VH-VL binders against q9vpl3. Designs and how they scored, part 53

Target 1, 224 residues: q9vpl3
Amino acid sequence: RGKINIQRPKAPHYERARVVAVTQPKYPELPKAKSCFKTRAERTQQQQENPYNEIIAREVRNWLDHSRLVAFFHLSSITADDIFRVRVQLHKQNLHLKSYGSKIIEQAVKNTRYEAIVPLFHSNHCIVFSPDPEKTAALLRIVRRVPQMVLLGGIVEETMLSRNQLVAYAQMPGLHAVQAQLVQTLSQAPGHLIQQLQAHQNSFVQVLDVHAKNQMNEETPKST

## First folded at step 13 (VH-VL)

Design W64
Fold by OpenDDE, fold request of step 14:
Structure W64 (fold): chain C 224 residues (1-224), chain A 121 residues (1-121), chain B 112 residues (1-112)
Amino acid sequence: as target 1 above (224 residues)
Amino acid sequence: EVQLVQSGAEVKKPGESLKISCKGSGYTFTSYDIGWVRQMPGKGLEWMGIISPYSGETRYSPSFQGQVTISADKSITTAYLQWSSLKASDTAMYYCARDEGIWDSYYFDLWGQGTLVTVSS
Amino acid sequence: DIVMTQTPLSSPVTLGQPASISCRSSQSLLHTDGYTYLSWLQQRPGQPPRLLIYEISNRFSGVPDRFSGSGAGTDFTLKISRVEAEDVGVYYCMQATQWPLTFGGGTKVEIK
């Protein structure tokens, strides 16, 4: 029983050898120069073509289009627990905290009215969305206790506002309050007008009354 | 209009149960907390407790713990204060008040008109 | 519990004159978050309380400028620069820095 020479295996039968030769997978020679590690540039390019990014970009666009209040924040280092607490506080106020990659934001706002916000997203950031612009004050009250969230600016009622403008906006009385005040002022206006219009008439009547009283006093003979 | 409307005045006997209500309108009910404040006749304000309709979390003053129950129904934007057994000493005006419910900041920016509860034998 | 002590109990004031109400807390009202949760409330006769000042010195919306709040730590003051007839009522300080929330005993402002 001949020792199987593992170092010199017997050549297979011609037919088998032919089949093996034909079925032998030709592996393309791996280009010797391609580093197994995708360059940062290649990774970035692949991320740009990622269908997932497109989906997320669409989501961002939807949020922007349906939000009447959008606030942009720089986000410093924060614990997951802390950010969760913030999220809960915001959610209670119907404010939605989201974080997206810069590239996603760029893709989302490309060729839109929101393109001007792109420079705000060069660093770690988060966005708060709300359908209610009246929640601006609540938003600021929440984030003032979160030093890791730095307000950069926002969009209110389709108008882009700076940080200072957004703060000023939050300090204004609500639209309804202003409207109520206006209505109250307008409702008082007719009364004032009537008073002013009647002022001369009333004055005239008073003068006549005084005159009448004086005449009556002159006609009363001094009973000596 | 943003307002809290409380249920009407109550006249009860000692030992009876009572549940008074506070309905919020004109705002998002779950975004604010509702506090209850007692004011005895001719006396000052006493905080009884607070409820977050959003989370359902309730906190009581130690003086009122176990004496009253605070609850809320989000579906009808109403908060409740209830007694299982009234005492004569429970005779007071009861106010509900709204708090913004942001972090640990509690200031009552909106008040109900009050509910007078009279407990007399 | 934090005890809130208000002085004076009664403050008769002449119309147009200033009024000052003091509120002292048994403990510092500075919260760990860096804010002081002291508020002032006004209760007019037969009416529910109304918020005047929150966080020591912030006037609530619709509150006249004649009302101002100041203080720090344990000592707080509400000032009315020119008392008007509508300012008659009882004023309360409230702390919300620590559970339970507590009110001062109230200061009655009356017109002489």
Scores: ipSAE 0.828, ipTM 0.922, lowest interface PAE 0.6, mean pLDDT 89
Fold by ESMFold2, last read:
Structure W64 (fold): chain C 224 residues (1-224), chain A 121 residues (1-121), chain B 112 residues (1-112)
Amino acid sequence: as target 1 above (224 residues)
Amino acid sequence: EVQLVQSGAEVKKPGESLKISCKGSGYTFTSYDIGWVRQMPGKGLEWMGIISPYSGETRYSPSFQGQVTISADKSITTAYLQWSSLKASDTAMYYCARDEGIWDSYYFDLWGQGTLVTVSS
Amino acid sequence: DIVMTQTPLSSPVTLGQPASISCRSSQSLLHTDGYTYLSWLQQRPGQPPRLLIYEISNRFSGVPDRFSGSGAGTDFTLKISRVEAEDVGVYYCMQATQWPLTFGGGTKVEIK
């Protein structure tokens, strides 16, 4: 079987093909009921009921007021079991995973300095809140095993940070004064940061669209 | 001040019980796992086990399973290492150390000062 | 269990000269997440261990720049570029890729 320097198929290929044909189960359907996507759909429907939107918007305002660290992620398809394990890891570090509809976010940040974050919630997303900005490094360690959560940027000590700025913040020594000084020096151009987040998000959405199409093709054998 | 403070040195006789402590302060205790390490006189370091105060779950290294009990009390931010019956071979320095235990990965960034346990008649 | 073997057992060095400590594991320490959970600890005489290096080469906060780590797979090295008097002690490698956690046997660094 197999010869050096020859591109010959390994025999017996009929034996291998026969076993594969007998044992070919169809790939399981993705269980949408076990993902964050149901949560977003429910929150979008809630936008039609102004009183419930106002209650949830107050929750978002309260989280923003009490969180010295806020991180924004794009969220792709993930099983309920996987996101639960991520939520447990985050919660242990006083990091709180949430998701809200875009209209609720708009209501929550209206007439605040954070109005510019609304475009980040155009697509599937999740947000991590924490009162502890020193937990940024822990957050990054947790999500590095979670490719379904892609960091877009965040807010640290009331200052908008890009993805790269947030990573840099997390790598610095844990001296609060040094990290606060860095945040202050970066806050000079909030509009520039929002433009960077919007451009990055648009590029990321394109990558996710390709990824979603590839996942659909993986469930259906290519005929061409 | 972020620190782990261990209980003081102990002199015991074989067959006696002992419970030593490791108190964490200056940080969120339940965000970190606590590990215990033995160092016999003139020897290297050995992992004994790890506890998560968050979940209460404990894991022991195989050579220490059933030999000691590791526990924690979240309300006083303290972890414990306990023997029901000490042996002379338990004479050693015992250290506690903390780590966030993210995805069960560990590097232990903070260590207690150590507790010397001497077991002799 | 992953066995961690350190060499040399003892490393006498002249003050201001480099020191190099080797650690070899019985299995690859590369985790499926793409990271290698290999750490280096320092234990000065009469003191508890202290974290120096994590994930092969990341220097922990407050650790002087003269300490550096390198390696991959099963072979790892801790280097001290210029040994100072305060660097005397025993150095341990530790792996956390696989339970149970294991230490190397230690390498004693001493002056002269």
Scores: ipSAE 0.744, ipTM 0.877, lowest interface PAE 0.7, mean pLDDT 81
Fold by ESMFold2, last read:
Structure W64 (fold): chain C 224 residues (1-224), chain A 121 residues (1-121), chain B 112 residues (1-112)
Amino acid sequence: as target 1 above (224 residues)
Amino acid sequence: EVQLVQSGAEVKKPGESLKISCKGSGYTFTSYDIGWVRQMPGKGLEWMGIISPYSGETRYSPSFQGQVTISADKSITTAYLQWSSLKASDTAMYYCARDEGIWDSYYFDLWGQGTLVTVSS
Amino acid sequence: DIVMTQTPLSSPVTLGQPASISCRSSQSLLHTDGYTYLSWLQQRPGQPPRLLIYEISNRFSGVPDRFSGSGAGTDFTLKISRVEAEDVGVYYCMQATQWPLTFGGGTKVEIK
């Protein structure tokens, strides 16, 4: 609901099918007749709110930079008692449940390769961070009992993975080196992957085949 | 590398105290609960109790409540099973096992080698 | 306490032939979360138990395909499609649906 990035040709909120109330308004940011007189308290409040948002965005950026596993969930209505119990289960496994406003997420991933995740945060959400990518299986075991948390996808070893890819990662032999080799083989542009996966319901095999045959920088899309 | 290593065999007399250990290595100790299992000679397996090193909480099987003490020291990644006064009927093999204990569900994917305790006068 | 009853107590089997082990619980093992916490363990002679199967039918990592589990409610079965010499030992079912955790009495598989 904030500023729209006109340089990014993104469909308007397909996920919710809500009708946009307005069409293409070009609004000047400040009317010339706007009051030029603000109280000192109002100026301080504006500055306080802006620095607070930046501090929280820096926190999110720090989590993203230092977590080898990040998982994104849609979050339905859940009681405070239930989410606390989920948080305890996750924390025991070195999995850290966080929730941030979509504007803060957008600010945190600005100028990073993860800008493509912003559309995931237009609805109720939560994020799980961990330094331990081998904890993916434990994460899935915890959330299978929590229908209010619906897995959307994640990041493993700095690579965007779909829901199905993340599940497949968790089922591999359990040797961290083998799982890390697979993630490096699967690396690709995040935006292109998201579009591709949304077009295919059975995308795990397709994405794996594409990555095996096409290195991001050099190989052609066709392999003999 | 990921293993549970138990303390060695013990020969004791009735009335003596005993504390046996189960050391976890190669994994995050506090992410797993530790359970203790008794196997009397020629008999099956019996659950004694479970401890979570994460919370410090213990649960005992009813038949072992008050008979043993289960504890853990997460600083040295070790769980313990302790008797204040051994009986001849405590002669058995004792195993430790681990599980993540997610939502109090247990499979116990890793077991220690066992500690033989012999209590004889 | 949920009582777990295994049959047979002993199962002598010719090498290469199938073996079937039954486990019956005194009440349903279906948890309110929709999962059934029934596991099978193997204890080879002189060794600690090891996990074979969890949640009725899921083979644990590294367990050979010849082991399979089935069942529902109160009746469960472990099958070994072709018994090998290394399969000798005692097999236990275990329930974790309800505290306290309980084992079956065990079934000894032997080669004859």
Scores: ipSAE 0.725, ipTM 0.865, lowest interface PAE 0.8, mean pLDDT 80
Fold by ESMFold2, fold request of step 14:
Structure W64 (fold): chain C 224 residues (1-224), chain A 121 residues (1-121), chain B 112 residues (1-112)
Amino acid sequence: as target 1 above (224 residues)
Amino acid sequence: EVQLVQSGAEVKKPGESLKISCKGSGYTFTSYDIGWVRQMPGKGLEWMGIISPYSGETRYSPSFQGQVTISADKSITTAYLQWSSLKASDTAMYYCARDEGIWDSYYFDLWGQGTLVTVSS
Amino acid sequence: DIVMTQTPLSSPVTLGQPASISCRSSQSLLHTDGYTYLSWLQQRPGQPPRLLIYEISNRFSGVPDRFSGSGAGTDFTLKISRVEAEDVGVYYCMQATQWPLTFGGGTKVEIK
């Protein structure tokens, strides 16, 4: 049952998977013959240590901190002219289209409640940021003519929403949007509710930890 | 409160100029296009034209091209409808309406209260 | 220009009974993006128009569910399931599929 051959993967998977060999030539070390691969891998590692990556990660953190609406999209191939027209439509609505490398996103959300978004960036993507959560309906109206942008989900008022939840949020009346957001947060799937409760619990534990340290510092071993 | 507030009723004579206004408040003015609609006494609605304060672009319906001027001043969140020389046939109610104008599609979700213009000798 | 024809011109209806308003366009209102940009507006006596229905059948925020829209292509209908006193007024269809934007001629709904 260990007979299953694995096809040659991209460079990151090369070391985990054996090269598939069907009547292989007598070349003893085919993977090492690709010197260009090592140079490319080394350039990638050097680019990760580039100090400009930290500046870009701060930009992402700043967008996340100042945006009440964040939407994540899968992005298929699109011409430069088409994406420019989309960007203009979005910008008119105070919606800001951005794209960042997955490693930069990972650095930006490290030690934040948003670490859960990192898997969304394993494929081609783009992100739309806005300070205006009311612009969710406008966003959906813009992208429905853009089949190359496929909505994955989003964040509204620091609450993570699935694709369907974000679409439902956009259709609600303005007065009821705040009420629906509260009810929807409380009635989310058990996993999402647990994530939100754990975030609040972690904040609550931090407060209790400070109080416990204060109480521990006041206790004296000799006290009766 | 999100609203469009139009200037007050006008009584004018033929040949006079007139500029009426539509002020948007409670929303980002440049995110919305402003359209103007005429309603003659006892008649239906007619589109006159649309302006995008974001780009400054203006479009007129063919029957109103050259008859009126539509403009906007985004610094005071106001759109305008203007005649250089009024005719008696310009007697009508004039409405402004807004829409995001996404991909040049329009629903016009908010309307002003209207400005009655009366042109008589 | 796309001509929008509404029927009837006047629709007297007894209070609490349904009303139905028809709108026919001279060309299909189906846009190349797959959506149909037909809206219905209500104008009560002495008031500005207000949006009731957009994209054939979507009720705008705050519009009672007794209003519904249907149709496709060139033929569209606005229905009021149970006419109330405040529903008196003139109803217009409007197309935004093609420039210039055009209105139907209006249908006056009255209580008889």
Scores: ipSAE 0.726, ipTM 0.866, lowest interface PAE 0.8, mean pLDDT 80

Design W64
Fold by OpenDDE, look of step 13:
Formats: C-alpha cells, sequence, structure tokens
Structure W64 (fold): chain C 224 residues (1-224), chain A 121 residues (1-121), chain B 112 residues (1-112)
C-alpha cells in the first residue's frame, strides 16, 4: 500500500504561476445587491414576523403547558438516522422529542413562566416532553446511550431543575412506591409494638411461674 | 400497584391445547416487553421468547420456535402463551416477566407469580 | 447460543459470612453498543425470580447493598457481603447481549 507522499505540491515555477494568474477567469463581481447585506439582525427580525413562527410558537407553548416533564438537551452532530432511532425509543415511553429554533423558543416563552429557559437555546437543542414525570428515569436511561444528546436541565411538575437535580429526581423512587413503602412501614409498627408488649408480659408470667414453682418446692416437706 | 398477574394452574392431557395469560396492571402496558420463561420441576430458568406489545414484534428461542405461540392484547393489557398440542415434557412452571424495552437492554424487572402447567396422561 | 456456566452449583454459607457466585459466558457479553447485558436474578423457594443486578453491577431498586456485581467480558461475579436468612434461594445469571437470551444453570445458596 504505497505511502501517500502528501508532499505539499511544489509551488509552480514563477513563470507558470504568472501564466496561471493571468489566465484565471476574472468572474465579474456579482453586484452586491443591497439585499445580500442584510445584517444578521435584519434577517432575524424578518424571521420573527413570519406568521408561521407564531403558529409554531403556540405549539411550543402548548407542549410546555401540558407537559409535566420537560427536558432540555444540547444536540451535537448527530445523523438523521440516529435521531430517528432515539425518537422511536422515546415514543415507546410516551416521550416526545422536538426540535425548535432558538427564535421560536424565545417567542414562545416571552412573558411566560418559562422565560428562564431561553439561555439554554443558544446552540442546537432538542426538547423532550412528557405528561408523566415518572418517565424521567426512562428518559435518562435512553439518553445515556446517546452521547450526542447532552442533558442541560429540565422542568418537572412546574419546577425548574438543573441537570444534577434532574438526575437526582430520576433516582428517587416513584411517589407510589414511596407511599407503598410508607404504608408498609406504618403497618409493621403496630405489630412490633404488640410484640414488645407481649414480650414483657410473657417475661413477667415466666418469672411468676418460676417463683411459684420455687415456693411449691420449698413447701413440700421432705417426709423423712 | 405495578404487577403481572398470571392465570391459574392448569392440568391437561397430552395432545390438548392450552393458552395461559399474563395481565399487566399499574403501568403503561405498551411501554414494556413481555418475556416468557419456563422452569421445569427442579430445574433452572429457560427463556422461551418475548413480545413487544407496542409493535407486536415477537422473538422466540430456537428451542421453542414452532412449539409455542406468544401473543398480546393491548386492549386488555394481557400477554399470552399458547400450545396447540401439549406434551408431557411441557410440564413446568411458566413465568411472564416485564422488560423495560429500552434499546437492546433486556432485563426483567417485574415477574408474574407463575402458572403451573401439568400435562399427564 | 451463548452458554452461561455458573459455579458453584451449591454454596452453603454460614449466616453473616460472605458468598460469591461466578458466571462465565462462552463468548464476550460486550454488546456493540458498548454495554454488557448481564443480569443476576434471585429465586427464593416457592417464589418467582427477582431481579438483583443489571448490566453487571447496577443494583435494581429495593435490592440491599450487600449484593454487588462485578466482572467483564466473559467472567462475572455476584457477591453477598453478609448472607442473611432471606438470601436463601437459587441465583441465576442471564445474558441479553445476543439472541436468544440465556440463563446460567443456577447456584443454590443455603445456610449451614
Amino acid sequence: as target 1 above (224 residues)
Amino acid sequence: EVQLVQSGAEVKKPGESLKISCKGSGYTFTSYDIGWVRQMPGKGLEWMGIISPYSGETRYSPSFQGQVTISADKSITTAYLQWSSLKASDTAMYYCARDEGIWDSYYFDLWGQGTLVTVSS
Amino acid sequence: DIVMTQTPLSSPVTLGQPASISCRSSQSLLHTDGYTYLSWLQQRPGQPPRLLIYEISNRFSGVPDRFSGSGAGTDFTLKISRVEAEDVGVYYCMQATQWPLTFGGGTKVEIK
């Protein structure tokens, strides 16, 4: 397998370079149409006035308002196929993966309780919505296998959580599990108390029996 | 309460058909896969197959392929294991178990109480 | 099929002493996704199996900390730091890296 000699092509001889320079087609400078110089700010402003953006913004608000679990992710370079696979996994768990532009998000959350999320959307991002906060653990289990998705934070039951807080939340037993455990613990408490009370009574009876037996043995005259 | 409840014990003769059930409750049935495991008397666990109620996709162990049919009814959150013709060798405890169905991870976090199937002449 | 071999078949243990169960696979259980899908199950007498450990070392919810899993590739170990009376039963390893899923033969833990 021949060593690809990545030798930097030797600069052509000065005469050749001159000929090449002169023979290079001079493409007329395309008239800088004033429209091409629209500043990034002007382009951004025009996009904000798009009726379509308003519709999408309303959709985003609707998702936010009806979701008990919202997770925000930075999305690094990922293939469409990989995204699709993730989406399928999430969907099986009733988790909905959405991606919106930063401007749309800004418009959607402006003057709302969700305005604090705007700084999270400076790069490529995606959002996962769920009506069930108990799916947080499932979400994290899915996403941990997707290195391109970086958890930034989330909203659970109307509370903004950091990444670490969200992870901690996911590790907690579900409310029902905790309730069940509590009920079980409470149900065992009376039994334990009864056992302890009975233990003392039984011990007392045993001591009395021993005492009675000892007295009976002392009263039996050795009939010599 | 999150649980899998299986149908009661069955006593059958060789050649008879049988369908046993596993009902999931307390969770989203379609979010989890249901596996079936056989345990012959005094023996270890044998994986039979698995079904994804969400897609209906079913996979069988080669040892059980063509010997049993696994199915699910989402509407009543129930999975089934059925035989067209029982053999004496089918005498065993049968367990259904839940898998979270996340990626390629298969671990069974919830188990039914088991269904004892006795096949005797 | 991946063959799972457990040793020992029987493990008599004194209460309060540690127990160790080994599981060996006929091939590597490292999946292409980078995870190893080995789980440990406990089956108490007259009860269905119960999940103890998943993905080699992760304790399932509600599992006591005296249970721990370790290993890599083809060799895996379940350890019980202090065996309690409730730990009596048969323990199984299970691989889910390749189809079909397969179980070990089981290890019976008994109290001496």
Scores: ipSAE 0.629, ipTM 0.821, lowest interface PAE 0.9, mean pLDDT 88
Fold by ESMFold2, fold request of step 14:
Structure W64 (fold): chain C 224 residues (1-224), chain A 121 residues (1-121), chain B 112 residues (1-112)
Amino acid sequence: as target 1 above (224 residues)
Amino acid sequence: EVQLVQSGAEVKKPGESLKISCKGSGYTFTSYDIGWVRQMPGKGLEWMGIISPYSGETRYSPSFQGQVTISADKSITTAYLQWSSLKASDTAMYYCARDEGIWDSYYFDLWGQGTLVTVSS
Amino acid sequence: DIVMTQTPLSSPVTLGQPASISCRSSQSLLHTDGYTYLSWLQQRPGQPPRLLIYEISNRFSGVPDRFSGSGAGTDFTLKISRVEAEDVGVYYCMQATQWPLTFGGGTKVEIK
């Protein structure tokens, strides 16, 4: 207690005037009242919170299912005007800025390969979704002027990428150009070399693996 | 595949109106701003103005403010440059170009083929 | 308006030899965001302009690596390491740091 000696005697009403709003009966009455109502009030509140959380979690799953680009950011304090301008810049490029609570994210990705992203959402965050992975370069151009948004990593074509991998992905040529380069480079490669390149997936190889798989399908498939 | 196709050459008399077009295809039209550039015979390039089909907002270079109208119809992925009353000094080649316009930064990665406008009696 | 001054006005060059084009702005092109919005365009005879270099030194996709850009502040340079016949044309610098956008006057590269 930061009491002064003049008012130090136990005369709580005057010395605690600045604390009276905090020490209202909600603390002692609330926990005890919740104990008394834990049967009905707890079930009603829990049920209401659960249904709304599941509806929003399904929205997140839907975004993940139809987005070929997902980027995760740490979000610092930003004015309403600035975030609005950022949202307009992003939306123009078919990039959709969203924010969800960590419990919603946890619920949305349970029992999926994306569970590893949950720790990213323990602090202020935002997510950018897009059906267009070629917009990764545009995304980076937009956020480079927004220091309040710090890129943490993302998902491209269902492959999780770190921050540096995503930046490297944005600098790669288009899929057709990468496909042509890989086919020309691997024209002498036996099937075991192609399989070994696909099997050695790591930071940079994961980016090439996305492009190589598209090239293998596009180079050899029969047309109907 | 990705291209800007401009309307054909025009021969006009002073005082006539004219509207030339720039059609974008093979890309998301509303993700890019469209700029118009004039090149007078034997001269360099000069910016006329820029439109965002996304917002409908236009910006004009001061020399062209009030002299032309820039518009776009995003439903047919087309931008327009329009004069209400042509002058002989409007004789030039006109180009359209696109850019994402991110934070009003521009470098214009794609250009139309140009539209020659000739204004004489 | 930022005035962009190019030199030389004409650059006759022997095939296979280097060419260097200068662009000088009337004020710094360093934007408050820390980036410099200086681009180089090429216009071949009878053709529309095309983008070569953006943000001083970044080659646009499909531009040969014999083209390079450099500079800072108010002074910028486009270099062609070995001029080829297809490089004949007029080269323009362009600034997008401040509205209105402005071009340099152009530099004609031609084979001698």
Scores: ipSAE 0.726, ipTM 0.865, lowest interface PAE 0.8, mean pLDDT 80
Fold by OpenDDE, fold request of step 14:
Structure W64 (fold): chain C 224 residues (1-224), chain A 121 residues (1-121), chain B 112 residues (1-112)
Amino acid sequence: as target 1 above (224 residues)
Amino acid sequence: EVQLVQSGAEVKKPGESLKISCKGSGYTFTSYDIGWVRQMPGKGLEWMGIISPYSGETRYSPSFQGQVTISADKSITTAYLQWSSLKASDTAMYYCARDEGIWDSYYFDLWGQGTLVTVSS
Amino acid sequence: DIVMTQTPLSSPVTLGQPASISCRSSQSLLHTDGYTYLSWLQQRPGQPPRLLIYEISNRFSGVPDRFSGSGAGTDFTLKISRVEAEDVGVYYCMQATQWPLTFGGGTKVEIK
């Protein structure tokens, strides 16, 4: 009884082989499991095609275009309640706290004057918008009590500012305060000038009077 | 111009009610809190309480709790200090002052001219 | 309540000379947020109080540079480098670290 070579099964008889070939169940080719790993390129393309992302990107652009103050923050781990409290404080000052995904920001600022901000958004970030640049000081005072919000930089009056520049800007007296001081100084200046001018004139007249008196005394012949 | 303007001097009798006002102008009224400070004749400053016109939240000094009512009407940018029944001991100058309105009370950067309240029999 | 104690009660000063006012708190004014909420106010005769200094050493807008604040914890000082005639009045320290807000008793600065 020949050892059934399991490694080389004898080819079935031709007729059996035909029957087996015809009766072999055609299993539908399992859909090639699309590698769950969408290439970075495919992921980027799919995100670009999301109509929702486009809407949000437009919103971001709208905020950027209508804000005179924009501040960028790194956001560390923070509770929803704490964020809400911060938001309330900001809103009281007409400051608007927003958070957007990095890709949305990239899409929003692509081919715009704001494109330079893209590198700031590699991690969790939030943005504060305001129509009033004078609120910069208020913003910094609010966020200084929020260690989870780290100031990265901002835009004030269409100018990009570093963190340090933004802090310096906030410390500057308001335009109105400076103007008021100037007006006060200017209003006092004429009075001081007049006093100084009059003082010099009076001194000059006094010197002239003394000189005239001395000359009169010299011209009075000592009547021996 | 940024200013707080208070109502005029008041002369009242003990037991009468009184409401004095503090109107803010030249700034966003709801962005700041309004505090009230009492100054008795020849004495120092005493904090009475504070109101946030934004939220309507009020805080009182324990010594003034239940003795006065602080309120605000944001529509006319005015804060109020009210007594239901005045005492002779309420005779004082009352100042309203603007607080930065950030988190808790911090400092008063703007002051009203004061309202003199005289309570005499 | 935090008690604020000012010294001296009265400070007669010659024009052009420096003045120093001390304010001591009954407890530390360092807030949990890391800031110290001490302010200095000036009240000229017949006028409302005016803010001079906030957070120990920050001059408020429009305040002359002759005014300076210093201190930490429970001890604070207001200095006037050169007293002018317009500096006559009562000076108050105020704490806002804890409710209720409290003022010092005031220091009267007068010209000799």
Scores: ipSAE 0.809, ipTM 0.910, lowest interface PAE 0.6, mean pLDDT 89
Fold by OpenDDE, last read:
Structure W64 (fold): chain C 224 residues (1-224), chain A 121 residues (1-121), chain B 112 residues (1-112)
Amino acid sequence: as target 1 above (224 residues)
Amino acid sequence: EVQLVQSGAEVKKPGESLKISCKGSGYTFTSYDIGWVRQMPGKGLEWMGIISPYSGETRYSPSFQGQVTISADKSITTAYLQWSSLKASDTAMYYCARDEGIWDSYYFDLWGQGTLVTVSS
Amino acid sequence: DIVMTQTPLSSPVTLGQPASISCRSSQSLLHTDGYTYLSWLQQRPGQPPRLLIYEISNRFSGVPDRFSGSGAGTDFTLKISRVEAEDVGVYYCMQATQWPLTFGGGTKVEIK
């Protein structure tokens, strides 16, 4: 009685083999479990292809392009109510508080003059926009009461400013006042130059006049 | 130029109504609050009330509550102070002044020229 | 109401000499937000008041550096380092920490 080699079963009869072949359960192709771990690159690419993100990115660009004052803040834990209060104060001053994701900002400023701001957005941030650079002082007065908003820097009149520079800017007289002062200074310059140029001539003439008067006095004989 | 311009001097009789105006120009009117200050002849300054043109919120000094009405018209950047019935004791100089309108910070950085109100029988 | 008391009532000063005006409040002017809303105003004869100092020590734009403010809590001081002829007028302190806003009685600065 030949030891049934359990390791090498005899090939089934042709008919049985056919039945086994037809009755083999077709296991549905395991859904290719798309690895939930989309690589950072795949996530970034999918985000770039999101039409919604593109729209928001365009919005961010529009704000940047039309704002003469842009201030960047780190936003720590703050309540919705507190944010609302801040928003109201800012809005009263024609300042617009916005919050965007870092990726959206990156997309928005990519290959633009604003690309340098990307490193500022490593955490939770908010941005304040204004068409009026004169509102910088008002902005700082508002946010000084909001410890959750930490000023990082900003853009004023197309110039990137550090936190300290923004503070200094806010303390300066308004642009118009500075311009007026500049114009006054410039308007005085020609007058000063003329005075300086004429000063030597005038002094010389005075000396000559004194000399002439002295000579005339010497020539007048003391009529005894 | 940033300025507050008030209406001209008024001479009225007791019992008459009066509305004086303060027009802001050269700045965003709704960004600032407007306060009214009374100065009786030879006396000090008295705060009467304040209005936020932005929100329409008005606050009065208790001494002036119900005695005067403060209002504002944003469309013409003008604030108003009005009496329904003047008294002789209302004879004074009235100033409007601008407040920065930020949080609870109140300081008057811009003043009108004043409106002299004389109430005599 | 917070009562603001100014001293002196009148301050005759010689030109070029310093002047000092005191303002005392009936209660602390420190607001819950951490700021003190005390202001100083100048009123020249025949003119409206003018802001000099806000929040105790901040000089308003266009105000000469000879004006300085100091103080804390209930005691505040306005100093003029060198009085000029144009400084003649009445000076008022104002508190805005609590409603209603209140003014001091004023200090008249005159030239001797």
Scores: ipSAE 0.818, ipTM 0.917, lowest interface PAE 0.6, mean pLDDT 89

